# VH-VL binders against Uncharacterized protein 5, part 1

Every score and structure here is a prediction.

Target 1, 153 residues: Uncharacterized protein 5, of Haliotis asinina (Donkey's ear abalone) (Ass's ear abalone) (p86728)
Amino acid sequence: SNLQCKIAGGGELIPIRTPEYRAWVPLGEVGLNVSDSKVLIFAARSCFGAHILLQNNAEDFKNAVYEIVIGGMKNTRSGIRQCVGCKFDEWVKDKALNCRFFNYFWISWCGDEVWVGHGYRPPHNRILRYKYENQPVINAASVRSESDTYWAL
Structure headers, positions and changes below count from the first letter of each chain, unless a header shows other numbers; Kabat numbers aren't used for antibody chains.
F, E and O are the ipSAE of ESMFold2-Fast, ESMFold2 and OpenDDE, as the mean of both directions, binder to target and target to binder. V2 is 0.75 times the mean of E and O plus 0.25 times the DockQ between their complexes.
Where letters were taken out, [cut] stands.
Atom coordinates printed by the task and the answers are left out, and those that the model quotes come from them; centres of patches stay.

## First folded at step 4 (VH-VL; framework fv_ebrasodebart)

Design s14 (from e3 with heavy chain G100D)
Fold by ESMFold2-Fast, scan of step 4:
Structure s14 (fold): chain C 153 residues (1-153), chain A 120 residues (1-120), chain B 108 residues (1-108)
Amino acid sequence: as target 1 above (153 residues)
Amino acid sequence: QIQLVQSGAEVKKPGASVKVSCKASGYTFTSYGISWVRQAPGQGLEWMGWISAYNGNTNYAQKLQGRVTMTTDTSTSTAYMELRSLRSDDTAVYYCAREDYSSGWYEDYWGQGTLVTVSS
Amino acid sequence: QAVLTQPPSVSVSPGQTASITCSGDALPKQYAYWYQQKPGQSPVLVMYEDSERPSGIPERFSASNSGNTATLTISGTQAMDEADYYCQSADSSGTYVVFGGGTKLTVL
């Protein structure tokens, strides 16, 4: 496939905060459009539970393409799932987040696979990979968290 | 120490409403949800719904929609469950439980239960 | 409406292995959780996210979730384990919490 892995955001990081609540914050509403992108690089400072939703329709939080959880289960696991709150399709033991410092992460959805890794240099330090047959187009993304979280997206 | 302490037993007539309270302590109240689960005498557990302690978002069991309202008061770390238009088959022990959402949704700490008796 | 099916009762002798099943169509995609309830007491979480054990729960408790069936296993069963056990999961959409009907474990 001739798919380019364009990074969202054009190089400027947008600061946002998700206090401890389950309401999604759509990235489009804070100025980050992912509709023509295939890679998201971000940083998060959080004690646990940073969630990224990749969506076909920006208004649909129930039928999302993926929910990616960084530092779930009290900062002990990271995983990928095709529905909110269901079993991970892939997961790894991972103390990904830090209460005091920002850690960088990347997500790539080039082709029919989604990849997740640590750092700001995809595809280095990949921790998760999942293949979705006939993956819907990802046009939007949203974030939320289980604990008070500061993001740079 | 994490605790959920519920209000005392209630006796109500059919058609009345009941409001049960659940006071949380030992953790950051707004970091977790509160689920409500009831148990009729000699019967199993039945989930009634859930509320976010941070923003007040709720999700109610389909069977109870229109009769149940869940609220929180963050200043007192207290959750409330009000059930209206009570029927005799609403007689049950009502539990609040702390909902943890890390990789899935489950109830890790439970209140002591509140017996609600509905009889004429 | 999603349903989780448990046997109403299971009996074992002290020291033997007890096995309690929980069957439902959503279990291939949704986590299973297990609660222990003794008479007059609130439920206590004994297993979460299919196979994880909370701190303070004895190592003789284990669980699995495969296909349409989740299983709670208690090895070397003791008299103190006599209780009602409930499985919990979600409907296939993950929107509603569902409890199984409960299993009374008798240790004779």
Scores: ipSAE 0.154, ipTM 0.711, lowest interface PAE 4.6, mean pLDDT 86

Design s15 (from e3 with heavy chain G100S)
Fold by ESMFold2-Fast, scan of step 4:
Structure s15 (fold): chain C 153 residues (1-153), chain A 120 residues (1-120), chain B 108 residues (1-108)
Amino acid sequence: as target 1 above (153 residues)
Amino acid sequence: QIQLVQSGAEVKKPGASVKVSCKASGYTFTSYGISWVRQAPGQGLEWMGWISAYNGNTNYAQKLQGRVTMTTDTSTSTAYMELRSLRSDDTAVYYCARESYSSGWYEDYWGQGTLVTVSS
Amino acid sequence: QAVLTQPPSVSVSPGQTASITCSGDALPKQYAYWYQQKPGQSPVLVMYEDSERPSGIPERFSASNSGNTATLTISGTQAMDEADYYCQSADSSGTYVVFGGGTKLTVL
């Protein structure tokens, strides 16, 4: 189809940090509004466990639209789930993160599926895709991590 | 080193309210949630609800909605659970527990419990 | 209103394998967790995320979650393992936490 997908932000990446076991950090609170966007491009430097929450309501961290986990299970899997903290609806073996260097990732919710990939040229290097029947509107996003993580968003 | 310390035992009459405190130490209070779980004498564990110490968002068990209120005081690293309109079947040990998050949500550290007795 | 069903009691001899089941409709989509509670004490997390063991929990504890049933397995069961065991998960939406009714493990 003839899809138009807006990328979040203005092209400049915002640096933030989430220490181990930090609570969700809403991206709106650090200056990144995703409400009019369909694609998020970011980088992370982390040993394991970078979590991205796509939300209908910015205040709701339990009933999110998607939780996307990059390098979960000690940097062995990446996955997508409809329910925060549930079993993955889709996952792949993926040593996605690096303790010493930033790796880039993209997430797209443009169209009728959510897609996740490596790098910053969607839809190249897609690793995950999942379709959610009657997907709620995504108006906000938040991040957290299982280990000390540096982000560029 | 991580510890949750709860307030002491309470005896209340039916219709009264009780407010139990849970003081956290040994970790960054605002990085975790606090769950409340109760256990009636000789019975199993019953989840009451959860509160975020980060933003104060709550989620209460349906059976207790309207009677329970959970709050936090970040300056003292303390969570509170208030239960109103007490009935005799509210007699229980009330636990607070730290809600941790990895791939899912679970209670990794528990307070010592607070016995609340509802009787004359 | 979601329910997790556990047997009320399980008995094993010392050194034998104990198996405690937990059944519920949400388990195909939700992780299972296990807690041990001894008389007069607070619950202690013994297994999380279906099959993960916290540091300090003996290797004889293991767990699985398949279909509608999660299982806690204690191999080489010792007298010190005698306790009530509770499974925990969530309702199908992940909104409400649900505990099983508990299983009393007796080691005789």
Scores: ipSAE 0.304, ipTM 0.764, lowest interface PAE 3.2, mean pLDDT 88

Design s16 (from e3 with heavy chain E99D G100S)
Fold by ESMFold2-Fast, scan of step 4:
Structure s16 (fold): chain C 153 residues (1-153), chain A 120 residues (1-120), chain B 108 residues (1-108)
Amino acid sequence: as target 1 above (153 residues)
Amino acid sequence: QIQLVQSGAEVKKPGASVKVSCKASGYTFTSYGISWVRQAPGQGLEWMGWISAYNGNTNYAQKLQGRVTMTTDTSTSTAYMELRSLRSDDTAVYYCARDSYSSGWYEDYWGQGTLVTVSS
Amino acid sequence: QAVLTQPPSVSVSPGQTASITCSGDALPKQYAYWYQQKPGQSPVLVMYEDSERPSGIPERFSASNSGNTATLTISGTQAMDEADYYCQSADSSGTYVVFGGGTKLTVL
């Protein structure tokens, strides 16, 4: 597809670690500003449960626009939800993560839909697509994980 | 092989404190949280709170805020729950359980329970 | 505070289908989980994330969550299934864990 939206970050990926805890790590605090971006490409090494929060307000972790879960349910599903920790609005069976190796993923909110896929070449290998009616503006992003996770963002 | 082993039964007087331990084995301790759940004799399950085994972040039930403290010792893969200012209605079996979060919170493996009796 | 309501008891004959309900305002948006507890024993997870069954739990166990009500269904109920069953979810904010009051299943 002719995806022309700005990718967050530069040519170098920022290393981040999220241990198993329920605290969100705001990407702005680690040097990655997504406020003018529409695509995030990242890698994760994790046994399960890599979570990406797309937020209207960087301080609001409850009323997020989307929570994207990669390898949730003990690395059996990936999904999109309009709320934190609630039922998925869209999901697919997906053993997405690996405890020993980094796997790449991309998230696009370019246009009026959110898309999620495997790899580092959007829109290739798309696994999820969801439209949020009257989607709020996405100005910030945060990450969290269910297990000890190493990120490259 | 996943196992949570708790400390033995305790008898306490009102106003005392109790500290229950929960030793984990068979998994990477720091990859999961530990929930504490109690059950009074003949009653249902009551969630007390949760602790991260990595950094010690906690979330306590509102009813117990100020009376409960949860800690972990990563070097021994052990979680602790201390309840202060004990009352007779704190008499219960106290369970630790491994906490998993995927798309909601659940306890997939449970310790054997520790009976705490509070009497004068 | 958030409440999950279960019937205190359910009775079935061997081989009959048992149905245990769990009602709460958060259930349309929050997952439900189910635990089995036999006398003198720790709870055992029997269903998670509304309808998923852990390995080792018999196929006769199933569950659903629709509207404000989650349901645990045991088909072909056996004497060994006699136990207390607890549902669990979160409050509407997703911050606190909430247990139902429990249902005693009697297989008569």
Scores: ipSAE 0.202, ipTM 0.711, lowest interface PAE 3.7, mean pLDDT 87

Design s17 (from e3 with heavy chain N57Y)
Fold by ESMFold2-Fast, scan of step 4:
Structure s17 (fold): chain C 153 residues (1-153), chain A 120 residues (1-120), chain B 108 residues (1-108)
Amino acid sequence: as target 1 above (153 residues)
Amino acid sequence: QIQLVQSGAEVKKPGASVKVSCKASGYTFTSYGISWVRQAPGQGLEWMGWISAYNGYTNYAQKLQGRVTMTTDTSTSTAYMELRSLRSDDTAVYYCAREGYSSGWYEDYWGQGTLVTVSS
Amino acid sequence: QAVLTQPPSVSVSPGQTASITCSGDALPKQYAYWYQQKPGQSPVLVMYEDSERPSGIPERFSASNSGNTATLTISGTQAMDEADYYCQSADSSGTYVVFGGGTKLTVL
């Protein structure tokens, strides 16, 4: 296949912190451009609730393409949803996060599906996959958290 | 203890503006959003919008877009809701409420309410 | 325009089970929340994320969300449970918060 999927991040490049409430931090504003990318690799240290928003429009935090939740429901589930704060379209039991240590994650929208996995080597350790028919173009990403979270992007 | 304390009752003429305050205590103000909900006499609850106390992002109900402004002052842990061009059907008790930070949104603590009466 | 429909009133005898329904097209995709409001008082959260109960809310309160209908159930209903009950959810996009019209619970 001639398919090339550019990776944004790496989990070692840009440190940021999100406080415990649901304030979105646009990744473009902290120096990480995902507009030409199809894969995001990052690390998070958090007790629970690391959220990643994949957006068509960088200024729209309500009508996102996907909200991906890592360690939601008090670090018991990870899931994908096509709206912010709604029921998951797909989810798995997953104690993904750790209060004391950074864990790595990757998200891919490279094909006709969105995939989510543990680690820094996509597509290894994939935990979620979902297909959105006629998926809008993803041009931006933002992060927020339910608890005090440290990110490495 | 977690508390939201609102400003006192207001009487306004049609066409005026009202600004209601909501002072938070007992938690880290910037870690939670504040929602505004009103209730006309004998009627149900109507959501007006919310604001993030961290970065000031707002989301307003479509019916009120252009008439409502929500702000916060982090130095005093206070949220404000200003409603302009008042009409008699804006007569209501106005509540502020703290939005919880679980995997879905809900209002876990509410202020005591502020009665706004619009009459000529 | 999203709408959540509740019966305007429900009556139950003391000690009986009360059921209050909330119907809306977005409920298969959106969580339901429930609030209790007594006359002259602010609303109090009694159930969140379909079926979770906040600390301090009696175990006789439970809730579910299935299909397009969310249900608040109060077992062994007491006179102190007399109040207006409001369901809350969101529109289908999750952009706007929506409240039901409220149900007045009377314990006869």
Scores: ipSAE 0.367, ipTM 0.762, lowest interface PAE 2.5, mean pLDDT 88

Design s19 (from e3 with heavy chain N57D)
Fold by ESMFold2-Fast, scan of step 4:
Structure s19 (fold): chain C 153 residues (1-153), chain A 120 residues (1-120), chain B 108 residues (1-108)
Amino acid sequence: as target 1 above (153 residues)
Amino acid sequence: QIQLVQSGAEVKKPGASVKVSCKASGYTFTSYGISWVRQAPGQGLEWMGWISAYNGDTNYAQKLQGRVTMTTDTSTSTAYMELRSLRSDDTAVYYCAREGYSSGWYEDYWGQGTLVTVSS
Amino acid sequence: QAVLTQPPSVSVSPGQTASITCSGDALPKQYAYWYQQKPGQSPVLVMYEDSERPSGIPERFSASNSGNTATLTISGTQAMDEADYYCQSADSSGTYVVFGGGTKLTVL
């Protein structure tokens, strides 16, 4: 199915840290190219607010295809939006993150749908789904966080 | 604990420039942006722009493009807002505010304000 | 272009519910935020991201954002709630911050 599309990465997970800042860290600059992938599996250790940006243009952080927020609003909800910082198009109550332990998550953008779930086995434990009829091609991804966050991507 | 302390009141002539400072304490300065908002006497709040203390990126209100410059000094945890070519209608209390970021952007802590008076 | 419209004033008796509206075309897509300002003081954030209340703000404060209108509601209004209230959001693109004109709440 769509969630069996190519997974970004392949092999060793890349450790990244985003301390409490709003600047995006492009995944391409740390060696993870998502341009030919449709699924990202990652882990995060954070008290709250892990953000993943899916971009058509790697240089454009304003007009992203999606911003996906894991454990937003002080670790009380996760959501999908078609713009940075705007209202969620879809969201769910979700205490997704943990300050002391890594939790796994996956994001899939196969076809013209974006799906988000817990764990490392898509499409298992899906929590969010949003359909974008003419979804732009996703060529890049970036991460940022609201609190000091350790990533394995 | 979290505090923003602004520089003192200023009186300027039309055509002059003013530079207001905002010193932050009680949090990691480079983790947040600083917004600047002004309020003319008896009027409402007007957003002027925002600066990232992390990388110095700025976003200015369209009406102030070309007249305003925002900077930071991370070594002193201080933000600055300079407004040039002052007019009498620039008379206002100028506030700095920490721009919190959760699912959206908001101003969670405000400085005490700096009165800038522009008069002949 | 982007404008948030608030009534200039709202009056309420002590103990009654005050309702302050904020209308704008971007509100279906952008979050609303609310600030309280008392004379000679800096604004204080009282509600964020449509309906969330910061720590330290009394439970009497609540808010919503539906259609083109965001609403701040103060139940059991007290004399200490007398202040100017400003809504804030963004333009439709999310690029520029926009404040409403402010509403003076009088508790008589």
Scores: ipSAE 0.332, ipTM 0.776, lowest interface PAE 3.3, mean pLDDT 87

Design s2 (from e3 with light chain A90Y)
Fold by ESMFold2-Fast, scan of step 4:
Structure s2 (fold): chain C 153 residues (1-153), chain A 120 residues (1-120), chain B 108 residues (1-108)
Amino acid sequence: as target 1 above (153 residues)
Amino acid sequence: QIQLVQSGAEVKKPGASVKVSCKASGYTFTSYGISWVRQAPGQGLEWMGWISAYNGNTNYAQKLQGRVTMTTDTSTSTAYMELRSLRSDDTAVYYCAREGYSSGWYEDYWGQGTLVTVSS
Amino acid sequence: QAVLTQPPSVSVSPGQTASITCSGDALPKQYAYWYQQKPGQSPVLVMYEDSERPSGIPERFSASNSGNTATLTISGTQAMDEADYYCQSYDSSGTYVVFGGGTKLTVL
């Protein structure tokens, strides 16, 4: 519902950098608490492979609720999966990322569905939608990348 | 240069415990997990479990739950695997392997292996 | 329980294409990985995430995963390719790593 879809963050975007193959960076540790939120809007500058983890427990990086991959498979696909590193449950052909400039994205887990789109105006430009029956509560989020990535979160 | 160097061979009696070490170098230890895989003589690969060097979270094979403990020491970039209540069928080469990550998880670099012989 | 089934052995002549299959119920949902192991040596990753090749692995190696069967293909097989090959994936939940029983590749 619209009354329950709080956007994470408050004003200024937080700059983060994830070099390739780095450990997950919990958003809570860099000042962005998603525990009472249902929508995340962010920007990324990357050649490929920006990963967002939606977690029930901030310490659990293997058994997350969702892993959202933006520009995976060498910037050819974006997808949603209910496990870290498994095949996508939903995916689309998508050259989402760019090495030279920031692109905006949004992720919504409002209700019992996860939605992903381009830009900064959810639900506009949606590219992915997946329904998870009896979805676990999302209390935390983390980011990681396959290539050197600059984020604004 | 990425390397995983394991401790030397062990000979144990049934009922004893063994603790194998795996020292990592050439990468940021806390950015990757460590998996443990064993191989009995003439047999295939058997996964034992995994540990995150980032937060110490573990995931053990169901068959070994209650007998195996995996730990890390980030100050020395070393992972450990302890197996208790040893049986003759635990005789195997024990490998540590770095769990790399691209769009999924995979074991990209392996230690040289540690032979553990359980006999009386 | 979750298992990955490989043929015990595959034989080819030098220069021939070798195909090693790996079948399992979780493969429609989980990625497949392939390892090469030579006698007395540690396993070496040769293919990951169904069809990706690590740096340093010859272009002769390729792989696919379709339906419940993953396949490792070695074109122009050479004597140096003689080894045991193991496929690897996960159980359907992605929680537990599962290895196939291994395939001994012989190059005549």
Scores: ipSAE 0.291, ipTM 0.744, lowest interface PAE 2.9, mean pLDDT 87

Design s20 (from e3 with heavy chain N59D)
Fold by ESMFold2-Fast, scan of step 4:
Structure s20 (fold): chain C 153 residues (1-153), chain A 120 residues (1-120), chain B 108 residues (1-108)
Amino acid sequence: as target 1 above (153 residues)
Amino acid sequence: QIQLVQSGAEVKKPGASVKVSCKASGYTFTSYGISWVRQAPGQGLEWMGWISAYNGNTDYAQKLQGRVTMTTDTSTSTAYMELRSLRSDDTAVYYCAREGYSSGWYEDYWGQGTLVTVSS
Amino acid sequence: QAVLTQPPSVSVSPGQTASITCSGDALPKQYAYWYQQKPGQSPVLVMYEDSERPSGIPERFSASNSGNTATLTISGTQAMDEADYYCQSADSSGTYVVFGGGTKLTVL
């Protein structure tokens, strides 16, 4: 249950775009501070490869706590990894993204566990879960993508 | 369309420094990183380090830390790699390469290479 | 300290299947990538993320990564495929890029 964990943002979703092979876009730079939050709800319109980085330090894009990939491997799997660009620690077959329509997703890092699901009603439709004993504090988040991606965050 | 064009060959004496340039065109320079890879004559590829054209963050190979510096100039879409205290075994072709990204990191476009010869 | 080990050379006859291996302790956790380098030329990416093929690379190129060994396979090998092939991965942290020693493919 994620009912007691604070959701990031103030109720209005912030639109941003990451073109193919874009560098990381820190969410703090576009007005979304996740430092006091434990849940992120967002939407993405993308053919494949929407990446969310959960960071201890906003300036550190290499040694992040998690990289979460939605619709990776050309929109065939989604996964969680404890390093940027490495093999997934947990993954599922998942055609998560759509080039023409926004799909909603949620990520929760409440407690020593990260969960990922479809939709905008955590913890419903969970697709991934990974436990990280004594996980570092998540103070920042960033997004990037493998293909031209429109976000609502 | 996408090109990385490197500076010309250099001949240096031991103890000198060399600075190789890599001019990018055909893409948004700040959206990708640049890796530097060298290859000694008849030998394999050796990764030297990486720089973000977005924020200037660098990671250097442990063997070269203290001798290498990587920088970028966004106004000219150019990356630079400076190697100091040159030794004869630094003789190599030096490549810049654009760091591509899918679900992992790889080098998708490479410069033509710059031969640096260190001889006494 | 990650190391990737490749055989120094592989020889095949035209039309045969060539297999080039790359072994390393980081491969169970890190993706493998493959580059082709012809004499006097820059490396060219031929396979990425274990088994994906860039646009423009012929379908006869394929690859896999299982356990501690990544494999590049070239079916119906042609004279134009003669080159040095390098595998690439990362160290266990994903921070540092590591190349294999390279394999010279000879098509006789």
Scores: ipSAE 0.270, ipTM 0.739, lowest interface PAE 3.4, mean pLDDT 87

Design s21 (from e3 with heavy chain N59Y)
Fold by ESMFold2-Fast, scan of step 4:
Structure s21 (fold): chain C 153 residues (1-153), chain A 120 residues (1-120), chain B 108 residues (1-108)
Amino acid sequence: as target 1 above (153 residues)
Amino acid sequence: QIQLVQSGAEVKKPGASVKVSCKASGYTFTSYGISWVRQAPGQGLEWMGWISAYNGNTYYAQKLQGRVTMTTDTSTSTAYMELRSLRSDDTAVYYCAREGYSSGWYEDYWGQGTLVTVSS
Amino acid sequence: QAVLTQPPSVSVSPGQTASITCSGDALPKQYAYWYQQKPGQSPVLVMYEDSERPSGIPERFSASNSGNTATLTISGTQAMDEADYYCQSADSSGTYVVFGGGTKLTVL
């Protein structure tokens, strides 16, 4: 059967850097296309505020499907919201990020729900889950951060 | 230097509408949301709602749903709050305040306030 | 719907420790924030995320959030600390901002 939840990427992670609150970096522009995938595994080294945008259209940042914030509020919480800058639909207290070391995270949108967890073994260590009524198809993803952040995607 | 500068005092009749402006400077306007908070004379702070300067999405306090509209003009870095069908108990100082997108909870910089008096 | 309850007033002599409480059912799940407001002035953030202090706020200000009660503590209270203090949090869903009723701190 072809119902498998494919993990994005070919194996070796792509290094990306995002400075504080700059433009979104579309993952497709740095060689990672998520259009055929349902799971993203990545690592980030950041003092705070790693943002991942799941999009229906790679050029549409305003009407994104989800914004996932990891280590927001100066690395004190992580959450899911249905638009950039909206109130969080789900969040938890979570000192997720580290200024000195990479931490791993995974995001799954396999099915009509989005799940977020720590580590590189989905569905282990899930911290967030949210269901978007009539969820649009996720064809693209982008990253941005509140502080200077190093990614491995 | 970060500043939020609000429009001047207003006097309105019951049933009228008022539109208060809040001009931001010293930061990237579209990187933060704007909360609106009011305070009746001698009373406490009451949250009215919030607007994203990035995409215009709004969240309004339940008791003000249907009477309040918040908008932004990114070309002038200005947020607006319009309150309709004014009542005497809407007499208050109205504040705008900056709220970070990842914060979602607190206001780090406040405008000077705009006194709106509703009198018959 | 969500309510944050503060005492209406607290009185302290100069140099004493002032303690202002804020109680609400959402506080175990939501962060608490504290604002200082002096007559004729806009509120000023004095504590955020339960226990963090903004740059420029004196070290004598501290705060905690345990169970359903958040507490603002001002040690060595000075005349300049006389003001109204408001706690803030969110409703249980985290969507709507809620303010406490405010506490008038008198330093005599």
Scores: ipSAE 0.014, ipTM 0.565, lowest interface PAE 7.5, mean pLDDT 84

Design s23 (from e3 with heavy chain S31R)
Fold by ESMFold2-Fast, scan of step 4:
Structure s23 (fold): chain C 153 residues (1-153), chain A 120 residues (1-120), chain B 108 residues (1-108)
Amino acid sequence: as target 1 above (153 residues)
Amino acid sequence: QIQLVQSGAEVKKPGASVKVSCKASGYTFTRYGISWVRQAPGQGLEWMGWISAYNGNTNYAQKLQGRVTMTTDTSTSTAYMELRSLRSDDTAVYYCAREGYSSGWYEDYWGQGTLVTVSS
Amino acid sequence: QAVLTQPPSVSVSPGQTASITCSGDALPKQYAYWYQQKPGQSPVLVMYEDSERPSGIPERFSASNSGNTATLTISGTQAMDEADYYCQSADSSGTYVVFGGGTKLTVL
């Protein structure tokens, strides 16, 4: 994939599970360090509501840089917001997730914009972009979900 | 099938404490939070706080901090709300409600309410 | 202290469109939710995340949130829609839940 920015990880995908409405799972705790990266590629199998948190501080789950929601609102909308659980700053109609099969997604915070897309070939199939002026450095990421979700990260 | 069943009405004297229970059924209790909301006679809804049935973390309304305690018993799928140092203006119907989390905070199923009357 | 302001009452004739507003400084950044409460009953969620309708809620219910004002709209209002309506959101930090004062909808 022809990216100008470093992709997180460098080998096999890490399998994890997030049950419905439970704790954030820090990716650093499962062996995926995003501090030197600008792109995350992952897969998720979920009926709805896969959340990715991009953080300045790995211990701060409330004042994150971005919360990215894939298949929110019962798998009808995907969006980007600058706070956890608040109104989307950008969103699109998107039946992104599937209860039975893994779908691939990518997130890029290369440059001064955050981009989100379908598939595993950034920047192909981009669905969202948002510009955050004076964006804090993204040093960590965590995942959480609204429904029982299986991830490959 | 999802249901929240609360304990019965209570009459208390000023200065006493009350503990209201909320028994959940029809869903996996530990996957949702429980919010508590009260309504004084003829008045509007007032949020009291929230508890995670997963890890027991709580978030209480500012004016009730120090007087309210929320707990859960996962073995019985029951949430509890205890309010101390009762005053006459604590007379209200107390509701428990299941907190759904999608892209924000909201209550999708509500208990029937528990009337707490504070009088001497 | 965050405040959500609703009109105390709204009256419409059967079949007309009812509009209930909810104003607050946090609404540009926080979702609005709407509950219906009939006398002696528990509240029922009728709209969530600004404009989404739960299963079982009639299509005549719709909502929006723009600027500092959220609006619940009931088209073709029926006698059964007579109730108190509460908006709900959060404070600007998203830490505390805030309810509006409620609006009594009368259908006559």
Scores: ipSAE 0.196, ipTM 0.704, lowest interface PAE 3.8, mean pLDDT 87

